# Miniprotein binders against Protein PET54 (PET54), part 38

Target 1, 293 residues: Protein PET54 (PET54), of Saccharomyces cerevisiae (p10834)
Amino acid sequence: MKASSKAIKLVLDHLKSTGRVLGSVESGNSATISEKTASVNKQQQLQEKKPSVLQYRSYNPYLVKEDFLSILPENLYKKRGQFTNELDFQLMKVRDPKYFQFKDQYYLFFNDYNSLTEYIKLTKHSRINKIRVKMTPLAQPLPTLLTKLQRYSKNLYNAFRSSEQYFEGLNEKVDVSGEFTTNQLRSILDSVEEIENKSVLVWNIPTKLRSHDILNYFWFYNIRSSFKIYWDDEMKRNLRFISFENSHDAYRFKRNYHGLLAKELLTLSEKGDAADYSLEMDDSKILIEHLSE
Below, E stands for the ipSAE of ESMFold2; O stands for the ipSAE of OpenDDE; V2 stands for 0.75 times the mean of E and O plus 0.25 times the DockQ between their complexes.

## First folded at step 19 (miniprotein)

Design K5 (from J2 with R6Q; at its last look DockQ between E and O 0.55; V2 from the best seeds 0.71)
Fold by OpenDDE base, look of step 19:
Structure K5 (fold): chain B 293 residues (1-293), chain A 102 residues (1-102)
Amino acid sequence: as target 1 above (293 residues)
Amino acid sequence: SDEVRQLLERARFLLYYAMWLIRFAEELADQGDYEEAIRLFNEALEILEKALDLLDQARKKAEELGDPSLAEKIRDEMKEARERLELAEERIQRAEQKLKEK
């Protein structure tokens, strides 16, 4: 099985495993269970699990786990690649589940609240890329975050397959049933990373290039899927998803076309009949995000 | 309403695009192309202003519909859009200063 097929299967198997409907506990009408049990249940409900997730807001989309490790006192004199992580956390870049856009924030998942509080204490005066660290415990319930992550994973998986599966899958409910484990989070993130490594978001591809024309135009790339996610005809802006069979093509695609004028892309195609394509082509730059960046 | 949803989707799209313009303009400024960076930062400002207008329209419609919770969420999004506008203005001022130093 190609590595891609294994990651895809892991996402699907995870999405299926979380879909286990806990059985309907039959509403047995038995009225008489005594007053004493009511007091114990109130105390257990109010243990709102202290948040084990830190939020870091940043406009920099390129932060990695090492940037968050580098600010720990234990790493002050270490080089990149020698950083230790005694507190053990997982980094997640927050992306929009529908549009895959970076949402100017990261989450740090700790095993417990004590590790989170120790990390805050150790990093309180630190700086990431000259910016003062300001991390806050995530106020959102963990199930809400997991629902967003599962939606992102599902939508990205669908987009990686086809436009049809993406658009159909947008309306599907994501059921988040079961206990969330750090291992499940890691498995989702690892499985998404493989797809992200093969996927780009592209702004301002000329609207004249239809989805089928994209494959022909970019014939030297092994494109798996290509479609418009969103467009604004008034602003003449569009966002396209393109996936590749390999990460090397995704990287080369960004390297070759990022920052080009949209009109320059058309002139490369028109070595044939100079049809009077009105020069009102948007002077917009082609902007490409590699999702693994 | 569908109209509030459409306004919000359009505003969010513009906000995402403006942030991409800002990032690309920062890359150009880092390369020393301050003139083109300033041009793109200004384009990002105009787009952010349009996004703020769309969000304000959506807010007003949410208030008219009697959904104060939605109106509050939109006010939070407007705050985040203003923070991005201030970012772009700071980047312009920095690039203009660097251009004067050349």
Scores: ipSAE 0.769, ipTM 0.905, lowest interface PAE 0.6, mean pLDDT 83
Fold by ESMFold2, look of step 19:
Structure K5 (fold): chain B 293 residues (1-293), chain A 102 residues (1-102)
Amino acid sequence: as target 1 above (293 residues)
Amino acid sequence: SDEVRQLLERARFLLYYAMWLIRFAEELADQGDYEEAIRLFNEALEILEKALDLLDQARKKAEELGDPSLAEKIRDEMKEARERLELAEERIQRAEQKLKEK
């Protein structure tokens, strides 16, 4: 048997944060100050302009900024730090605003159209995980994208607080501004990332377990909120949102339970009622997505 | 439109679930657990077929209500769902071949 060459995906610690932050330390020299002042003014000017957006479709939810940087010519991004800085972009994993599910696509937000065009040119013959890349400019209007992102942020914030706020907020109108700036994007992504780090989506926890049962069952975790986002009575499948007081608990929850059979979860808790549960639910896998992954 | 919205919501829920089945099945196949991977790929096929049926019902209802823009959006979703179904079918064939080679 020929073993697969597909790399096993691991959780990414420090690499994901590198792709979202552009920071520098002031030196204080007069010549350095004039260069930094001009550079800072240019960065502020670009931050208040509309970003140029590339779309990348992929079924792989584990791609990070390094995956998109590694396909650039090595000479251009390593030896030309300024050129790499000019090709800086913000990476966003696209999620459904209601179910928080990965939408099989990523957006790359560039400071200007020339940077976007150069990235396409430099990567058109490249591969990510042996799959030929196809980077396409986003056709969707930016105001529509902003509305979806604001909807996502509001729903996630409400879910993090409580089941009641989540469901009450689903039909509330979001404030629709007609413009989408780099500053607004960065602010939204930063606030969302903090909540995503502490949240998981869980498929197929047995429906018989009540919310209080969930809290008692997972008492070793500092669970902040837990509720079913949606359930399908016919197919006996459900999706649950669980948030934690810290990101380590979200990480280890996925590590410990992802791929477990639902019936095995019931067996681990007690021995009295395992045979009393539905057979269709008993053979379902617990599937877990950590929102920051 | 409330009936269409409920059909679409259910279909989209199932589509998300099917993709996670496919992803987990691919991980199992990478580990050499082809029999379990095939079982999960087949479950994903059944879920996708149900989701396509719900989308088709929603599309027909949208046409009855005179909303061609909604019907077109649903057709686009159906196209994407069929692509996922083809992916799962291809993965089953690959896993069957690798299991047979053992």
Scores: ipSAE 0.751, ipTM 0.893, lowest interface PAE 0.8, mean pLDDT 78
ESMFold2 (binder alone), look of step 19: mean pLDDT 88; pTM 0.872

Design K6 (from J2 with R6E; at its last look DockQ between E and O 0.63; V2 from the best seeds 0.70)
Fold by OpenDDE base, look of step 20:
Structure K6 (fold): chain B 293 residues (1-293), chain A 102 residues (1-102)
Amino acid sequence: as target 1 above (293 residues)
Amino acid sequence: SDEVRELLERARFLLYYAMWLIRFAEELADQGDYEEAIRLFNEALEILEKALDLLDQARKKAEELGDPSLAEKIRDEMKEARERLELAEERIQRAEQKLKEK
């Protein structure tokens, strides 16, 4: 407990010292994964492995593997939980590696190109949630995708530990050693699942609730880490990461505070003379994303 | 340029926030709270417009710096932002129609 508060204070003091109306801890190294650096000069006949990855664009963040199985002809008359998966694919929700935000897309990883082409053929006229299915083979190199996923995994793991580890880890290079394999993908996805189940992204927590105050304010929750990822003082918007020791607390936290007015959290804080809060009361809603949802 | 990077980060942040407003407004509309949904969709539109302005500023700066490749990438991000604006407009129209049907 004591180490986390000191850590949060150092980050907050650093964030305060920057005086920036717009706050993100600059990764000093432009870890803009410049698509250019994967000039792997090795002339080995990497047989252009035909893309085995489908991209599905959707603004719906709540799609699961079952939604993609449900549109197969073989599943047309089956209930959820009875779907067959003869084509065997792994679903991945695409998130921003730094901000953990959903990027309005999913990837379907097939074992081979034939399975991918069969899936396209079988689903070409289908709809997911009344939206016409439009899937495209992923044009991005698999190493670039793996790099992004490894960065996401590392940043999420660091965020789950502490704000300090998150911000320090943003500047660290991700070593992308090895060939992209379906097993590596599965291992990375499995490694983040537990953390995602215990982690939420929170918009519009009042800026007056400092990260150290969040732990005390939400004392009913076993909070592991809590910090601002990004803020815009001009727009009075902020994004916070909160992790919990268990998934039940993450779920309860979303259920209890999602959609509340940000000002309602301030009134629940015993400390506030209600009067001084009135002028800057952001009528913004607290929006909570559970990372596993 | 650091300025271009800051503009892009800010624009991307606003785009993420606007999408969460849209999603929450959709949840309210599904609950039958069309008035509040419309209010939040309109807030999302304003934020998306601001994000587009920041992206356009970033594009102009990238052009001034002689980086046409960066300017093109920003144009692609502006296209995606416009698609989100069109989404919010469509959601408003649907919610307004549902409000008139009550």
Scores: ipSAE 0.775, ipTM 0.906, lowest interface PAE 0.6, mean pLDDT 83
Fold by ESMFold2, look of step 19:
Structure K6 (fold): chain B 293 residues (1-293), chain A 102 residues (1-102)
Amino acid sequence: as target 1 above (293 residues)
Amino acid sequence: SDEVRELLERARFLLYYAMWLIRFAEELADQGDYEEAIRLFNEALEILEKALDLLDQARKKAEELGDPSLAEKIRDEMKEARERLELAEERIQRAEQKLKEK
């Protein structure tokens, strides 16, 4: 719980600093208030019918917001923070809510349809990493997309705490009701980023290494939770979630072990009685994704 | 049904793994380690072929159960998996050419 406290407080401070008025004095004519309410409802309906989200397919999981800003005209890019609020967007890397794996796509959340169409027009002939940009408006309703994000957030939080909470929480419903605004989206993304900074996904830790063996071998890392998400018996491959008490440990864990032969890890972990791994183990490699990268 | 869900879940797991094999192989190729990159790209092909087989089984079962909407979604996933297979094949050809040009 305490891991997200600072991020939540930061978001609340930003909301207060925006100067948005919460609550209003209703000394006006009730008829005019009724008309204003009807006008707001019509605008909300129009917003729901028109897409405000662009989908970008890419196999590259390392794209950041700058990659999507740098393909705008240079003048607009240099002034984006000051003169381009209309074209501002929030970038989301799309991940599987259960396995936390990158789904080869990004969502760009715009404030309205006009901003979305202008971005498409301005980037129509651009390239990211030499690949022609193809931005596709999503037809899915925004609440549906936010439900997936909230499911991801809940599963990640549970995994960060323990194996038991993760598996028990997989079928729990998430509350998607309420007003979903750009600020709520940012708040969720900031909250998950705090946990992502402290988490890695690891392919191919040898199955002989139980969770206790993992904790004992990696004792110099302050591991908070570690468990297998999936194992494929035929292909002999597995995926493990590991979280740490700090982001530095997650970073250096990937730096130290990404690309290591899995059989070499088994040998290193069985000091004393010597590893009895035999030639039956293939040359599978430890592959590590730091969720914040 | 539970059978279709299990087939899809396993296929998606393998698809995720294959993409990480491809990404790591690309890192190795960028560093000039073309022989190991080719080995990993070929492993990705084997994994992708298995994932496609599982998806095809799931699609057939969805059609048997009279769920054409699900079968259509599975066909879309199969198309995406074939794109990944084509990517891996292209990368193998590039790496083999680079190895010969050494």
Scores: ipSAE 0.773, ipTM 0.907, lowest interface PAE 0.8, mean pLDDT 78
ESMFold2 (binder alone), look of step 19: mean pLDDT 88; pTM 0.874
OpenDDE base, look of step 19: ipSAE 0.773; ipTM 0.906
ESMFold2, look of step 20: ipSAE 0.674; ipTM 0.862
ESMFold2 (binder alone), look of step 20: mean pLDDT 88; pTM 0.874

## First folded at step 20 (miniprotein)

Design Fa (from K6 with F24Y; at its last look DockQ between E and O 0.68; V2 from the best seeds 0.74)
Fold by ESMFold2, look of step 20:
Structure Fa (fold): chain B 293 residues (1-293), chain A 102 residues (1-102)
Amino acid sequence: as target 1 above (293 residues)
Amino acid sequence: SDEVRELLERARFLLYYAMWLIRYAEELADQGDYEEAIRLFNEALEILEKALDLLDQARKKAEELGDPSLAEKIRDEMKEARERLELAEERIQRAEQKLKEK
């Protein structure tokens, strides 16, 4: 927890120190129009200044760095004997900042344009899981990308602590600055990984089971927080965030319950002493995503 | 504005759920449980059709409010949702063929 708080604090302190207001008297409506034109030119300049991030679209949420390394030519891999740290990219799974759900894409962060270009050349006609690879340089400005990452990190940290902190934090603003470096990005990603390792997203735990029912039923797991993020009244589907004191509990929770019929939790939890005969049983399956997988 | 936001939020939630149904159905098909996989793929189709309906409603409202940038983003989202629907349909056909071979 302190490591995650320290990393977040360092980023926020950097944003405060670098996010100063320009005091030029020459700024006016002409400056507003010039800034809009400059913003378009900055996007064009960023693309022309050679991007350092690749986007890979995939429905598969289980891809890991090795999946992106294994599509390199075998001669290059075998010549090194083992993969060196000199291959300059970090893999990020892109998630919704509020629901933490996979957004069907990955970002590969390279240290420089040359590494990005070489990777594209080497993988141009390769396949991952029999699907032709299409790596697309990301034209989106780095500050825009980092804003989403900061919101994700803040929301996840709050959810890990409690439902109250999560919901209170959704409306708080996150400062954005263009002064992020690759090292700062890596630090943020490392910090959220620690929390992701201890967290799961769970579809379809029956609404009848309240948070204390969940804690009582799963007493042999060290659950830190558990709450519904969203509920759809018409479709009667819900998404629950559950965090644990350790990553082993998150892993085994998924292993033990992924694919279980949701109605079986009602019978196992002894919930239903009086009213269940009048309630239509939910035929949905419990589906679980461990955030570190 | 709030109505569009609520429609989009609900549609995105359903899109996330449909993809998890598809992924789990694929796991079952890989294990040879084609009948259950087909049932889950069909549930995903139902969910995707509802999500598309919500997105279409949101797109129409965004156009009524004169927000063409938002309407274009919604059209892109609808295109991606249709691709997921086509994926599920393809997987059903594969699973049905495999079931006949069983």
Scores: ipSAE 0.776, ipTM 0.908, lowest interface PAE 0.8, mean pLDDT 77
Fold by OpenDDE base, look of step 20:
Structure Fa (fold): chain B 293 residues (1-293), chain A 102 residues (1-102)
Amino acid sequence: as target 1 above (293 residues)
Amino acid sequence: SDEVRELLERARFLLYYAMWLIRYAEELADQGDYEEAIRLFNEALEILEKALDLLDQARKKAEELGDPSLAEKIRDEMKEARERLELAEERIQRAEQKLKEK
């Protein structure tokens, strides 16, 4: 409990000192992952089966592996949970490494290029959620994808711990040492899944609810960390990360507050100075993303 | 330029927010609340227009700085923002049609 309060205070003091209408903690090193085409010197890297990656663009953030299996001919007459996966792939939802926002795309990692090409062939005329399937081999170098995934994993892990670790960790280089293996990918995905299950992104939490006040306001939730990732004072919009000690609290939090008016959350705060909510009541909805959904 | 970076960060933030409004408006439309869905789709449209304006400002500044490669990347982001605007428009039209069918 005490460590979180100091962390929040340091971030708030930094946020107060910047006076900026636009708040993100500047990562001083804008690691713009410049797609410097590192000239991969043609060293004879051993035939480790480089996963072939298929990109699927979708505005639907709720697609799961079963949705991609359901479109296979072998699964046409099967129910969910009975789908077979002879081609064996891993699904990854693509999120922003800094803001954790869904980036309107999924990656399917196949063991080999033949499996990827067979999947394309089998699904070419299929539809996911009535939308025609259009999948393309990922043109991006696999090291660039891994760097983004490792950054996402690290930033999410830091955010799950504290606001301080998140903001400090944004400036740290991600060491992309080692060969990309399917096992490393699986390990990263499994590690983020646990945190994602316990974490929410919250839009439009009233600015009067300071990060320290949120823990007290939501005392009936086991909140691990809570802080603003980004804010725009001109647009009166803000994005907050909240993590919980358990996934049940994350789910309950979304269920209870998603779609509420931001002003309604303030009236529930016993701080009865509802009076000085002058005319510019933000009619914005509280929008909550559970990161596992 | 720090200014180009700030414009891009702001634009990207607005693009993420607009997509959340669209998703929530879709949930409302699926519940049959087409009026509120249309309102939120229109709000998302306005935010997307603001994001496009910020991206265009960033593009112009990148051109003024003599960074055509950055300007091209921003043009690609502007294309993605336009695709999201078209999505919001299509959702409005669909919700308006459903509202007329009630």
Scores: ipSAE 0.752, ipTM 0.897, lowest interface PAE 0.7, mean pLDDT 82
ESMFold2 (binder alone), look of step 20: mean pLDDT 88; pTM 0.870

Design Fb (from K1 with R6E; at its last look DockQ between E and O 0.89; V2 from the best seeds 0.77)
Fold by ESMFold2, look of step 20:
Structure Fb (fold): chain B 293 residues (1-293), chain A 102 residues (1-102)
Amino acid sequence: as target 1 above (293 residues)
Amino acid sequence: SDEVRELLERARFLLYYAMWLIRFAEELADQGDYETAIELFNEALEILEKALDLLDQARKKAEELGDPSLAEKIRDEMKEARERLELAEERIQRAEQKLKEK
């Protein structure tokens, strides 16, 4: 076995454990019937309640939790020196579940609706990057939100494994059976973070570079998977998913290649063969998004 | 409908790409490279126009299929695409003025 094969198995074991906990409920005996009845009643109550989630729209994909904490009154943040549980929230950058692209919005997940309301009250006149904040409570039922997030999680884990699993998994139903709770929501968010840290999205790697070419040309990086998510032959643009065995490689890959002219990659990769460049080659720039940033 | 779904997926792909072109162009403009920024903003406009055309085709097909809720969702996507187009146009004007002052 190879070192990369061992790392793959470790990631797959974690994914399977997370997926089973999130996606299945075991039934056993008559006590299980009583538990299912209670679970149905709990689901009915949760389906009628709004999730404690604030939406913030922004074109800036680089906002972090501190940006949303720093707009709280300084006496709350600085006097205590610690984040208070009343205003504790988890920040999520909202991404498309198929292309993993930033959707120009963030979700702030609060423990309860009172915390959400207090945050709105405390920040109603605040600004992030000199833009007045406009925080809007989500009206979506919790089960609907959980289903969308589980779809994202499954697609991301499939892409991390291989192109075949990603494309085959796009049409599979996502089942969040069991309890529809805020804890499930947080579990989904936590479970994808490690994979996001190790993954990038790359626009405009030249189409003649196949996945094995990418693995060979970037051998200094421990690339785990690499494939085109989508390509448009008319506009001559493509999007590639690349994952790495560690997050440092994802970070330095973006740092080293973001903004590079796509044809320069061909020059670096195909010495000698590059001498036959067509004057009509694409002048596109390589654009890279690290999913954890 | 497979046709509407394919049109929407292609349009969304182009919308995401255009937004990253805009963001990178803004980075370059912040560094003072207004000429390259303008080129990238103009590419984003071209991409956005194509995406709007695809969305309009999808909206018309959804109406022909008798699905007004889908057509309305597509109109909302078109509104968002137009906002990105207006953003790019505004940034071009700002970069052109900065280039003139430089």
Scores: ipSAE 0.684, ipTM 0.859, lowest interface PAE 1.1, mean pLDDT 77
Fold by OpenDDE base, look of step 20:
Structure Fb (fold): chain B 293 residues (1-293), chain A 102 residues (1-102)
Amino acid sequence: as target 1 above (293 residues)
Amino acid sequence: SDEVRELLERARFLLYYAMWLIRFAEELADQGDYETAIELFNEALEILEKALDLLDQARKKAEELGDPSLAEKIRDEMKEARERLELAEERIQRAEQKLKEK
């Protein structure tokens, strides 16, 4: 029984001692250190690190790493799941940092420029989903890409937490400190993957369903956050973010409501006299993107 | 300018929506519902035209403000919007051809 008390005491005592007195920095003298402008022209040739990133433009939002591996000669006779990746690259889908929308492009991050060049050479005549492969080295600086990716990650994390955190966080500066590394990229991508798996973007949810009403309306889903990101009142279009506590609910939500008429969604509500909904209801389809797709 | 920013945000929103309409219309066309696909592609065209108009307004405002660099960036966005319009037109033509083959 007695032994437990001693351990707590030791932690408290170390906090006391380092009362380092803010010594008055004496106003030491104006020694005119002669600015020897040693113009060491260290031409640090910033060897413009040859781009190790390929850009692929595509309107297809559903491309995965396997689609880019499948076009390699080494994979010509292999099935999906058996593809090798001798050149080793990371795929990134490019999304808008604010609206999370697909930006009709992918980036392939190679370890080096030689791997990138070899990939271009090997795939130059290939097709992805019947479309001729046209990849270009990324012309934009890596720091600009990192800033966008960090903004995306931060905004997505905020959106996954609440509407308030999303909107407040939009104007916050993103500290892009450090050199861009493949490990940092991987860490950011891995950090958003779980959130993306639990998050959907929804077009054309009826405006009558306020953000707080959505959780009650979709009571059979474990919704974490739901809010309207953007809307156009003239076009009567709106984009909403909905996050779930699990990826299964996100998937199920898309499966159940993607492609429905906005009016059909309101008729599923037991509460509404169908008659009063008819006048303003847009014949627009509910379109749902699962962010992990 | 706040006005230029608002025009650009609205245009970008419409461009994203139009692309989702196109994608959904492609899914319907792949299912063999070419009629509904054509309707949605046409809606996407109308939205893309509105987005182009908003971008052109934003470009003119940027020129009036003496920001030619912003005006050039907007011209690039207008080019991308036109490429999406051409995509929707091509998809309509394909769907119409498939509808005639039934």
Scores: ipSAE 0.777, ipTM 0.907, lowest interface PAE 0.6, mean pLDDT 84
ESMFold2 (binder alone), look of step 20: mean pLDDT 88; pTM 0.869

